# VHH binders against q9p7j3, part 220

Target 1, 174 residues: q9p7j3
Amino acid sequence: MILPLFPETQVHVFVYENVSNCAAIHEQLISQNPIYDYAFLDAATILYKKQVYSAIIRALEDRRDEQMKTKTIHSEVILSLSPKTEISSAFRQFSMTKKSKNIVVVKIDSKLTEEEEFERLDKLVEGNRVEFSDEELQKLIDFKVLKKNYKLDPSTLENPLASILSSIALRGYS
Below, E stands for the ipSAE of ESMFold2; O stands for the ipSAE of OpenDDE; V2 stands for 0.75 times the mean of E and O plus 0.25 times the DockQ between their complexes.

## First folded at step 17 (VHH)

Design fa3 (framework vhh_6qgx_2; at its last look DockQ between E and O 0.01; V2 from the best seeds 0.00; counts 0 for: pae E 17.9 > 2, placed apart)
Fold by OpenDDE, look of step 17:
Structure fa3 (fold): chain B 174 residues (1-174), chain A 124 residues (1-124)
Amino acid sequence: as target 1 above (174 residues)
Amino acid sequence: QVQLVESGGGLVQAGGSLRLSCAASGRTFKGYAMAWFRRAPGKEREFVATISWRGSSTSYTDSVKGRFTISRDHAKNTVSLQMNSLRPEDTAVYYCAAESGYAISNTASEYDYWGQGTRVTVSA
């Protein structure tokens, strides 16, 4: 996928369920293995495609404007999902953990087609690929975690997408 | 639900300027990217300009580059289109549009909300 306002940047997003080796992946991330150059998100924290896209766009904007707060574009995506400015908090809120079972994987600056990227990633992730859609994400979401991460209340639950996007966009301004 | 209302359209001579404004209602507008589209008589709706939520990213159709400027005011929940050096071919109904965290796009189908439009007429 190519973003219109970032024509030089190709983005791919994948969703895996029933992943058995999240702990192993996590160890590779800690060791900064370049083969694992992705943003690995806990699917329990993602409700909408637009939520992921918004985070990606913000990360790309930050990079373009030389305002990234993290070292890599993928870590910036994770930070961009959070309403909090603290990097460690954002990672705790949204990043894949050793205990995760379902994950969303984001690749930025891919030089490969979606299928080629999938083949590469499939060697790293032991799980079942599912469609990147709101329908599939809704099956994997933990609403308790979602509500906590974005401080959703009964009034904002009527339109959670708007609240989530607002939180992402206004991070650091309130 | 988000409501968009355009204003600022009118009749202007070629070479003149207009400033269009779009006012958005409510809390639900936060986090949205905004865009302007236009529809000339007998033509299909076309992309004009877009701006990201933070305002750090903008894009324009080629025909308006250097003449039009899109901007937004978060405090007022408005998006504006400054149109300079207007040409007769700029004559159209201009529409404000909003997308809810979608990938910023020049594709009309990716926008979730639309205004009623404001007419701009540029005479020769």
Scores: ipSAE 0.000, ipTM 0.220, lowest interface PAE 13.4, mean pLDDT 91
Fold by ESMFold2, look of step 17:
Structure fa3 (fold): chain B 174 residues (1-174), chain A 124 residues (1-124)
Amino acid sequence: as target 1 above (174 residues)
Amino acid sequence: QVQLVESGGGLVQAGGSLRLSCAASGRTFKGYAMAWFRRAPGKEREFVATISWRGSSTSYTDSVKGRFTISRDHAKNTVSLQMNSLRPEDTAVYYCAAESGYAISNTASEYDYWGQGTRVTVSA
């Protein structure tokens, strides 16, 4: 996929459920293996497609404007999901961990078709691919985690989209 | 189209040294873990050494530790095996291998790409 504001940047997003090897993937990410150059997110933190797209757009805007705070565009996506500016906090809250069960995987600047990128990713992830859709994401979310990460008021927890998107877009304004 | 090509093999006296080189052509393997394996006459393929894509992690089979050194040069897209204090037991065809899924591995079945091999003979 190409986002309208970034016509030269191809993006792919994949969702996996019941992943059995998150610990192994985590070891590869720590060792900085370039084959694993993706953003690996814990699906328990992602409720909406728009949440992911908003973080991608924010990361791409920061790259365009030379305002990136992390070393890679994929790590910048992880930071961009967070309402906080501190890098360690964002990774703790949104990154896949060794204990994750379901994941969302983002590839930015892909030179492959979606099917080709999937074929590569499927060698790395031992789990079942599901559609990147609000319907599937809602099955994988942990609402306790969502509430904590975005400081959701009990009254907004039923329909938190606007609050979440505002947190991503307005991070740092006070 | 995608090829790994070994060079530097030959005949050498016991106690001597030899340097093998593996050049990659086609797709770049800069992001791949690389390894050397060997096959002696009448024996199965044996792991020798592996190196991660950045060169920061290496592993060796015990029989070559301290004598062999694996290294890589990303600018030239090559991997080398410096073999010192060679023994007749090191006589084998040496193969370069690359794999896309993990940083390093000592298991041959995990490597997708293989060179043709270069023969090393160590005389007593």
Scores: ipSAE 0.000, ipTM 0.107, lowest interface PAE 17.9, mean pLDDT 83
ESMFold2 (binder alone), look of step 17: mean pLDDT 82; pTM 0.844

Design fa4 (framework vhh_6qgx_2; at its last look DockQ between E and O 0.01; V2 from the best seeds 0.00; counts 0 for: pae O 12.3 > 2, placed apart)
Fold by ESMFold2, look of step 17:
Structure fa4 (fold): chain B 174 residues (1-174), chain A 124 residues (1-124)
Amino acid sequence: as target 1 above (174 residues)
Amino acid sequence: QVQLVESGGGLVQAGGSLRLSCAASGRTFKGYAMAWFRRAPGKEREFVATISSSGSSTSYTDSVKGRFTISRDHAKNTVSLQMNSLRPEDTAVYYCAAEPGSASSNTASEYDYWGQGTRVTVSA
């Protein structure tokens, strides 16, 4: 995928359900194994494709402007999903944990086609790939988690997209 | 309810300049990516330019690069398109569009809000 604002940056996003090895992946991330250089997100926190794309754009803008707060572009994507600037909170709220069942995986600066990146990632993740689509994400979301992460009230929870995307876009500017 | 209103269109000679403005009301668009699209006579809408919610990132269709500049003013809740070195091929109705979030797109279906359009005619 090519983003019009960052045409030289190739990005791929994958969704897996029923992942059995999140604990193993988590240990590799802690060990900073370069083979696992992706953003691993808990799918229970992601309702829309645009959530992920908006966070990617924020992370890429911060990298371009030398304003990153985390050590890698992939960790910056995790931070950028949060309505707040506090790093530990963002990871706790959005990153895959040892107990996660479904995940969204982001690769930024890929040198591979989507098919090639998938073949590489599929060796690391023990789960079933599903389409990165609003339809599939809707099946995996936990609305209680979504409400908590974005502080949604009942009126915004019925149509939360604009509220969520605005929170991502306005982080640090209010 | 969100409203987008374009202004600044008109008749101009080739080589001339125009500045289009899009005023937003009903809510602040600070958290919205904004874009301009155009529809030439007998053609479908085509992407012209987009600007990220922060205003720090922009993108343009190839035919307008170096001639058109998109900008935004968060305090006035407006987005503008400065059009220089106009050509007859730039004749079109120009539409302002907005989508929430920092993502930006050159695809019309991605935009939730649209203005009514402002006509630009460039005479030879």
Scores: ipSAE 0.012, ipTM 0.510, lowest interface PAE 8.3, mean pLDDT 86
Fold by OpenDDE, look of step 17:
Structure fa4 (fold): chain B 174 residues (1-174), chain A 124 residues (1-124)
Amino acid sequence: as target 1 above (174 residues)
Amino acid sequence: QVQLVESGGGLVQAGGSLRLSCAASGRTFKGYAMAWFRRAPGKEREFVATISSSGSSTSYTDSVKGRFTISRDHAKNTVSLQMNSLRPEDTAVYYCAAEPGSASSNTASEYDYWGQGTRVTVSA
């Protein structure tokens, strides 16, 4: 897909459920295997497509402005999901863990079509691909985790998206 | 369950010293930055000191620099605050806090875990 604000940057997002090899993927990420050059997110922490897009846009803006806080664009996406400024905290909150079962995978600067990228990624992830949609994300979300990550209360739970997007946008400005 | 428990608070005369300790249980905090905050009567919670996950770096609020020292013991999973030359304005409930990452944050909202607090009273 192409984002309107970044027409020269191709982005792909995939969702996998029932992933059996998250621990193996996690080890590859720790070893910084270049084949695993993606942002691997825990689906339990993602409720909306716009949440992911907002983080991607924030990361791309940071790169454009030479203000990235992390080493890679994919790690910046993970940071951008968090309302907190600490990188380690952001990763703890939103990144895939060895215990994850469902994941959201983001690829920035892809040179491949969505289908080609999927074929490549599918060799790395042992799980079932599902549609990247709010409907599917809602099936995978852990509301307890979501509430904790964004400090949602009963009043903000009426419109969680607004609160989430505000948190993302205001990171580092509180 | 993860728990932080402060100890060492009490009544002390101005110019005196106290050593606060925070014991962590339920989780190792080796990868966490640790901090002390305090809340004086009628005031909001404020940052006091922080120490990095490795213990190699520390930071203090200006009012306690040269008087307070934060340290940690990884083996015992504890963090301490040595308070010397105490002043009446140091009177507060002191809280231990923990957060993964660096010790660069002096903002309370950045910390995930908190103790119940220990009261320090400094008399004139």
Scores: ipSAE 0.000, ipTM 0.247, lowest interface PAE 12.3, mean pLDDT 92
ESMFold2 (binder alone), look of step 17: mean pLDDT 83; pTM 0.847

Design fa5 (framework vhh_6qgx_2; at its last look DockQ between E and O 0.74; V2 from the best seeds 0.00; counts 0 for: pae E 5.9 > 2)
Fold by OpenDDE, look of step 17:
Structure fa5 (fold): chain B 174 residues (1-174), chain A 124 residues (1-124)
Amino acid sequence: as target 1 above (174 residues)
Amino acid sequence: QVQLVESGGGLVQAGGSLRLSCAASGRTFKGYAMAWFRRAPGKEREFVATISSSGSSTFYTDSVKGRFTISRDHAKNTVSLQMNSLRPEDTAVYYCAAEPGYAIYNTASEYDYWGQGTRVTVSA
């Protein structure tokens, strides 16, 4: 996937359900194993493709402008999903946990094709891949968590996409 | 809800310049990506340029690269299109569009709000 705003950067996004080894993956992330150089998101917190892509664009802008708040581009993607400025809050809200069952995996700056990247990632994740689509994401979402993360109310629930994307864009701005 | 109003269109000779402006309503402007589209006579609406919500990223269709510049003013809730070295093929009605968040795609269907358009005519 090539984003028009960042034509020189290749991005891949994968979705896994029924993942059995999230705890093991989490340990590798803590140890900063370079083989696990991805953004691992809890699928329970993701409702739209545009939500993920918006976070990616925000992270890429921050990197380009030397305004990243986190150490890596993938951690910046996690931060960029959050309407909050606190890094710890963002990770608690959106990052994969040891207890996660379904995950969204983001790779930025990939030099591989989507299929090649999948083959690499498939060795790390013990689960079944599903399509990265709004339809599949809607099957995995926890609306209670979503509402909490973005402070959605009855008025904004009529158009949750707009509210979510605006929240991502406005983080850190008044 | 966002309302968009374009201005700055007119008649100009080939090689000339125009600056289009789009005024957006509401405080939500800062959280929206903005774009310009155009529709030439007898043709379908086409993408011209987009600017991210932050204003730090832009993208242009190939035919206008190096000639057109999109910019935005958060304080005034406006987006502008500076058009230089205009050509007869640039003749069209130009539309301002807005999308929540970031400009992920450059297709018209991805933009939720539209202005009424401003006519630009470039004579040979």
Scores: ipSAE 0.826, ipTM 0.911, lowest interface PAE 0.6, mean pLDDT 94
Fold by ESMFold2, look of step 17:
Structure fa5 (fold): chain B 174 residues (1-174), chain A 124 residues (1-124)
Amino acid sequence: as target 1 above (174 residues)
Amino acid sequence: QVQLVESGGGLVQAGGSLRLSCAASGRTFKGYAMAWFRRAPGKEREFVATISSSGSSTFYTDSVKGRFTISRDHAKNTVSLQMNSLRPEDTAVYYCAAEPGYAIYNTASEYDYWGQGTRVTVSA
């Protein structure tokens, strides 16, 4: 992925469906195992590629500007998906849980090619990789969850992209 | 209904300065990244500059770095392009563009909203 503001920062995004070991991954994240240093997102909360890209760019901008609220860039991505400033709320709403079935995984500051990063990640995740695309994400979304997370009403739910992206951009904005 | 309206174009001598403005109507663009693109006669539209929704991040094509400055004013719902040290190759129609969200893009296909353009002519 090409990031005009951050040309030296390599980012990879992967999508897995039918993941059977989210509980095991969750244990490793709680234990702060450095091998699992990724952002693991519940795909039920992600409808658009631009949703993920916006959170990544916001997290990177906040790191550059020394405005990060969380300890890692990956946890900052999770916070940046949220329209709210509360860290615990953002993690509850967007992070993979033990019960998640489909996930989106983000690696920032990768020193590996996409293929090499996939080979590492594929050893950790027991599921089927699918394309990171709006087509695939739309198959995995839970619209009830999306509606709740971004406070969408029926008038915005058919094409909620602008509302969602603006919510991400305006979090904490004065 | 969102409208972007550019202004400030005109004829200017090489070495001179010009300030373009883009006013948005129909909604505030506080949650939008904004950009300037240009199209020279016989050429495709090319990226010039972009500014993040917060205004804290900017990016420029190489040929304008150090000469052009993009800025925004959230209270007036405007984006500006200050163009200094103008050259004949800067002659083009300049377009304002907007994309919802925090991300900054240098590719025209990423922007959903476009103005009609304002012509800038730089004479030798």
Scores: ipSAE 0.140, ipTM 0.563, lowest interface PAE 5.9, mean pLDDT 87
ESMFold2 (binder alone), look of step 17: mean pLDDT 83; pTM 0.855

Design fa6 (framework vhh_6qgx_2; at its last look DockQ between E and O 0.81; V2 from the best seeds 0.00; counts 0 for: pae E 2.7 > 2)
Fold by ESMFold2, look of step 17:
Structure fa6 (fold): chain B 174 residues (1-174), chain A 124 residues (1-124)
Amino acid sequence: as target 1 above (174 residues)
Amino acid sequence: QVQLVESGGGLVQAGGSLRLSCAASGRTFKGYAMAWFRRAPGKEREFVATISWRGSSTFYTDSVKGRFTISRDHAKNTVSLQMNSLRPEDTAVYYCAAEPGSASSNTASEYDYWGQGTRVTVSA
């Protein structure tokens, strides 16, 4: 997959439901195992494909401009989902945890096709792959979590997309 | 009320240059990507160029790369398209567009706000 603003950077996004081994994956992430070099997101926090793409673009822009705040491009994606600049809060709110049930997994700078990257990832994740689509994401979202993370009020909950995307784009700017 | 208004279109000879401007009013487009699309008679709108909210990331369709430059000015709430080395096939109505977020799509359906267009005619 190629995003227009970064046409030389291959990105893959996968969605898994009913993941049984999030605790094991979490242990590998804490151990900094390089085989697990992906962004593992809790799907309960992701409603739209554009949400993920916007965070990816934000992270790639910050890397290019030497403005990254975290150690890896994948951790920068997690930060970039947040409307706020505080790193610890972003990871607490958006990253996969031991208790997560459904996940969104992002690979940036892949040298593999989507199916080749999937074959590698599938050895790590015990769950069912579903399509990365707004339809599937809407089945996995927790709207209470979404409202809290982006401070959405009742009047915007029917169409929160623009508010969410602007929050991601404006983090740290006037 | 949000409005996008294009200007700078006109008639120009092949090889010439033209600068299009798109002024936004009713709100700032901070946090929005901006783009130019064009429509030749009898064709669908096609993507021309996009620029990220921060103004530092751009992408161009192949047929205009190296000839057109997109830029934006947050203080004036404008986006511009400098069009050099114009060709008759660049003849079209040019539209500016805006979408929230960082992704900067090359797909027209992703854009929420559209101007009414400005006509560019390039004579042989």
Scores: ipSAE 0.442, ipTM 0.757, lowest interface PAE 2.7, mean pLDDT 89
Fold by OpenDDE, look of step 17:
Structure fa6 (fold): chain B 174 residues (1-174), chain A 124 residues (1-124)
Amino acid sequence: as target 1 above (174 residues)
Amino acid sequence: QVQLVESGGGLVQAGGSLRLSCAASGRTFKGYAMAWFRRAPGKEREFVATISWRGSSTFYTDSVKGRFTISRDHAKNTVSLQMNSLRPEDTAVYYCAAEPGSASSNTASEYDYWGQGTRVTVSA
């Protein structure tokens, strides 16, 4: 897909449930295997599509403005999900772990169609692809983790989306 | 109460220019993208332009590209729309809107706050 604010950049997002090889994927990421050039997110931390897109937009702006805090655009997406400035905290909060079961996978600067990219990614992920939608994400979310990551309280829980998006946008500001 | 207030509308001849301004009161819109929409007589509201929270990314509807420029001033908590080379088809009530984040900036339903609008009339 194409984001209106970045028409020259193609982005793909995939959701997998019941992934059996997260530990193996994690090892490949640690070894910086170029075949695994994606942002692998723990689906337990994602509630909305717009949450993911907001992080992508921020990462793309950081790259354009030469203000990335991390080494790669995909790691910047992970950082951009966090209200915290610490990279290590962001990764602990949002990145896929060896114990993850459900994941959201983001590809930036794809030269392939969505279907072609899926075929490529499907060779790496042993799980079931589901629709990237708020409905499916809500089935995978851990609200305890979500509340912790964004410090949601009873007042902000009335409109968690606005609170989450503001937190993402305001990281490093104030 | 949160309020967006547009200003700068008026009557102008074709080929002329106007600068619209939107000021926020009651709260700041930190972390919000801003946008302009318009509604022409007898038509539905349509997207015109949006600017990200950072203020470094913009997007325009095709009909205004090269003629309109959206900008924002964080210090003044305002967003502006410079409209050049105005055409009669630009006649409309222009609305300022605020959206948390910048993920889906060309969709009206994504915006949480709206101004009352300012009327722009372009004569032939």
Scores: ipSAE 0.779, ipTM 0.888, lowest interface PAE 0.7, mean pLDDT 94
ESMFold2 (binder alone), look of step 17: mean pLDDT 82; pTM 0.847

Design fb1 (framework vhh_6qgx_2; at its last look DockQ between E and O 0.54; V2 from the best seeds 0.00; counts 0 for: pae O 5.5 > 2)
Fold by ESMFold2, look of step 17:
Structure fb1 (fold): chain B 174 residues (1-174), chain A 122 residues (1-122)
Amino acid sequence: as target 1 above (174 residues)
Amino acid sequence: QVQLVESGGGLVQAGGSLRLSCAASGFTFSDYTMAWFRRAPGKEREFVAAITWEGDDTFYTDSVKGRFTISRDHAKNTVSLQMNSLRPEDTAVYYCAAASSDSGTPVESDYWGQGTRVTVSA
């Protein structure tokens, strides 16, 4: 996938359910293994495709404008999902952990087709790939977590998309 | 100002033990994953051990498993590496590192100490 505002940037997003090896992936991430250079998100925190794309766009805008707060574009995507500016808070809220069951995986600046990237990623993740779609994401979300992460009140819970997207777009402003 | 100050390096005989310590300041210690890396003469820096920001998990490179123990003390803002059964191949400069994540993407260290030299003689 190529985003219209960033036509030279290849992006792939994958969703896995029933992942059995999140603990092993975590070990590789903390050991700084570059083979795992993706953003691994806990699917319990992701409700919409647009939520992920908005975080990717925000991260790419900050990179373009030399305003990234984290060291890599993938870590910047994780930060960009958060309404808050604290890096550690964003990682606590949105990152895959050893206890995660379902994950969303983002690759930015890919040199591979979606199929090729999937073949590489599938060697790393022991789980079942499902479609990156609102329909599949809705099966994996934890609404209690979503409400907490974005401070959704009863008036926004019926259609939370706009509140979530504004939180991503406006992080760091007024 | 952020500081990571290592101590405890030195010369030790093979089979001996040594305890490295790293005092951290200038950031909220409990928000950081702490790690030790080392650079052997003529080689690239390599991962040795890490402890998550909650302290609930530890990780070790294979060559040190069972011999080295990483720990952290949130009251003193220190991370330690107890190094037992030392071998000549453990000779390296050891670096303390801190990262503002413990998962989600390959952990990238935000801060590095200056390193402490460990020499293990036969």
Scores: ipSAE 0.613, ipTM 0.845, lowest interface PAE 1.3, mean pLDDT 90
Fold by OpenDDE, look of step 17:
Structure fb1 (fold): chain B 174 residues (1-174), chain A 122 residues (1-122)
Amino acid sequence: as target 1 above (174 residues)
Amino acid sequence: QVQLVESGGGLVQAGGSLRLSCAASGFTFSDYTMAWFRRAPGKEREFVAAITWEGDDTFYTDSVKGRFTISRDHAKNTVSLQMNSLRPEDTAVYYCAAASSDSGTPVESDYWGQGTRVTVSA
């Protein structure tokens, strides 16, 4: 996938449900295995495609402007999902954990086609790939977690997307 | 400014125990996953153990599972490695490392100690 604002950067997003080896994946990340060069997100915290895209775009903008707050573009995507400026908080809020069952995986700067990237990633993730769509994401979301992460209340729940996007865009400005 | 200072290394007989300690300063300790690495003579540096920034998860290389235990003390900004049932193949320089929580999918740790030598005799 190519984003219009970043035509030179290829991005892939995958969704897996019923992942049985999140603990093993997490261990590889801790062990600093370069094969796992992705952003691994907990699907329980993601409701919209636009939420993910917004975070990706913000991360890419930060990189373009040499204003990244994190070490890697993938960690910047995770940070960009959060309304908080604290990096540790962002990871706690949105990053895959050993207890995760459903995940969203983001690859930035891919040199492979989507199919090739999937074949590579499928060797690392033991789960069932589903479509990256609002419909599928809605099946995996934990609304309690979502409400907590973005401080959603009855007034904002009517249009949670707007609130989420605003939180992402205005991080560090409030 | 940033310092990781290892201690506790030494000579020990096979089957013996050692406790390594690493004192951290100059950075926000609670935002970092702490780890131990080791480098044996003629070999590449390898991962040994890690403990997450919250201290609730630990990870070990297969060869040390059941023998080594990593722990951290947030109040003292220290990370420790209890090594039991030591073997000659555990002989190496052991390094303390800190990886920021913002690494996500880290390739390298942000900070490294100078190392402490552990020698296990047969």
Scores: ipSAE 0.024, ipTM 0.342, lowest interface PAE 5.5, mean pLDDT 91
ESMFold2 (binder alone), look of step 17: mean pLDDT 80; pTM 0.813

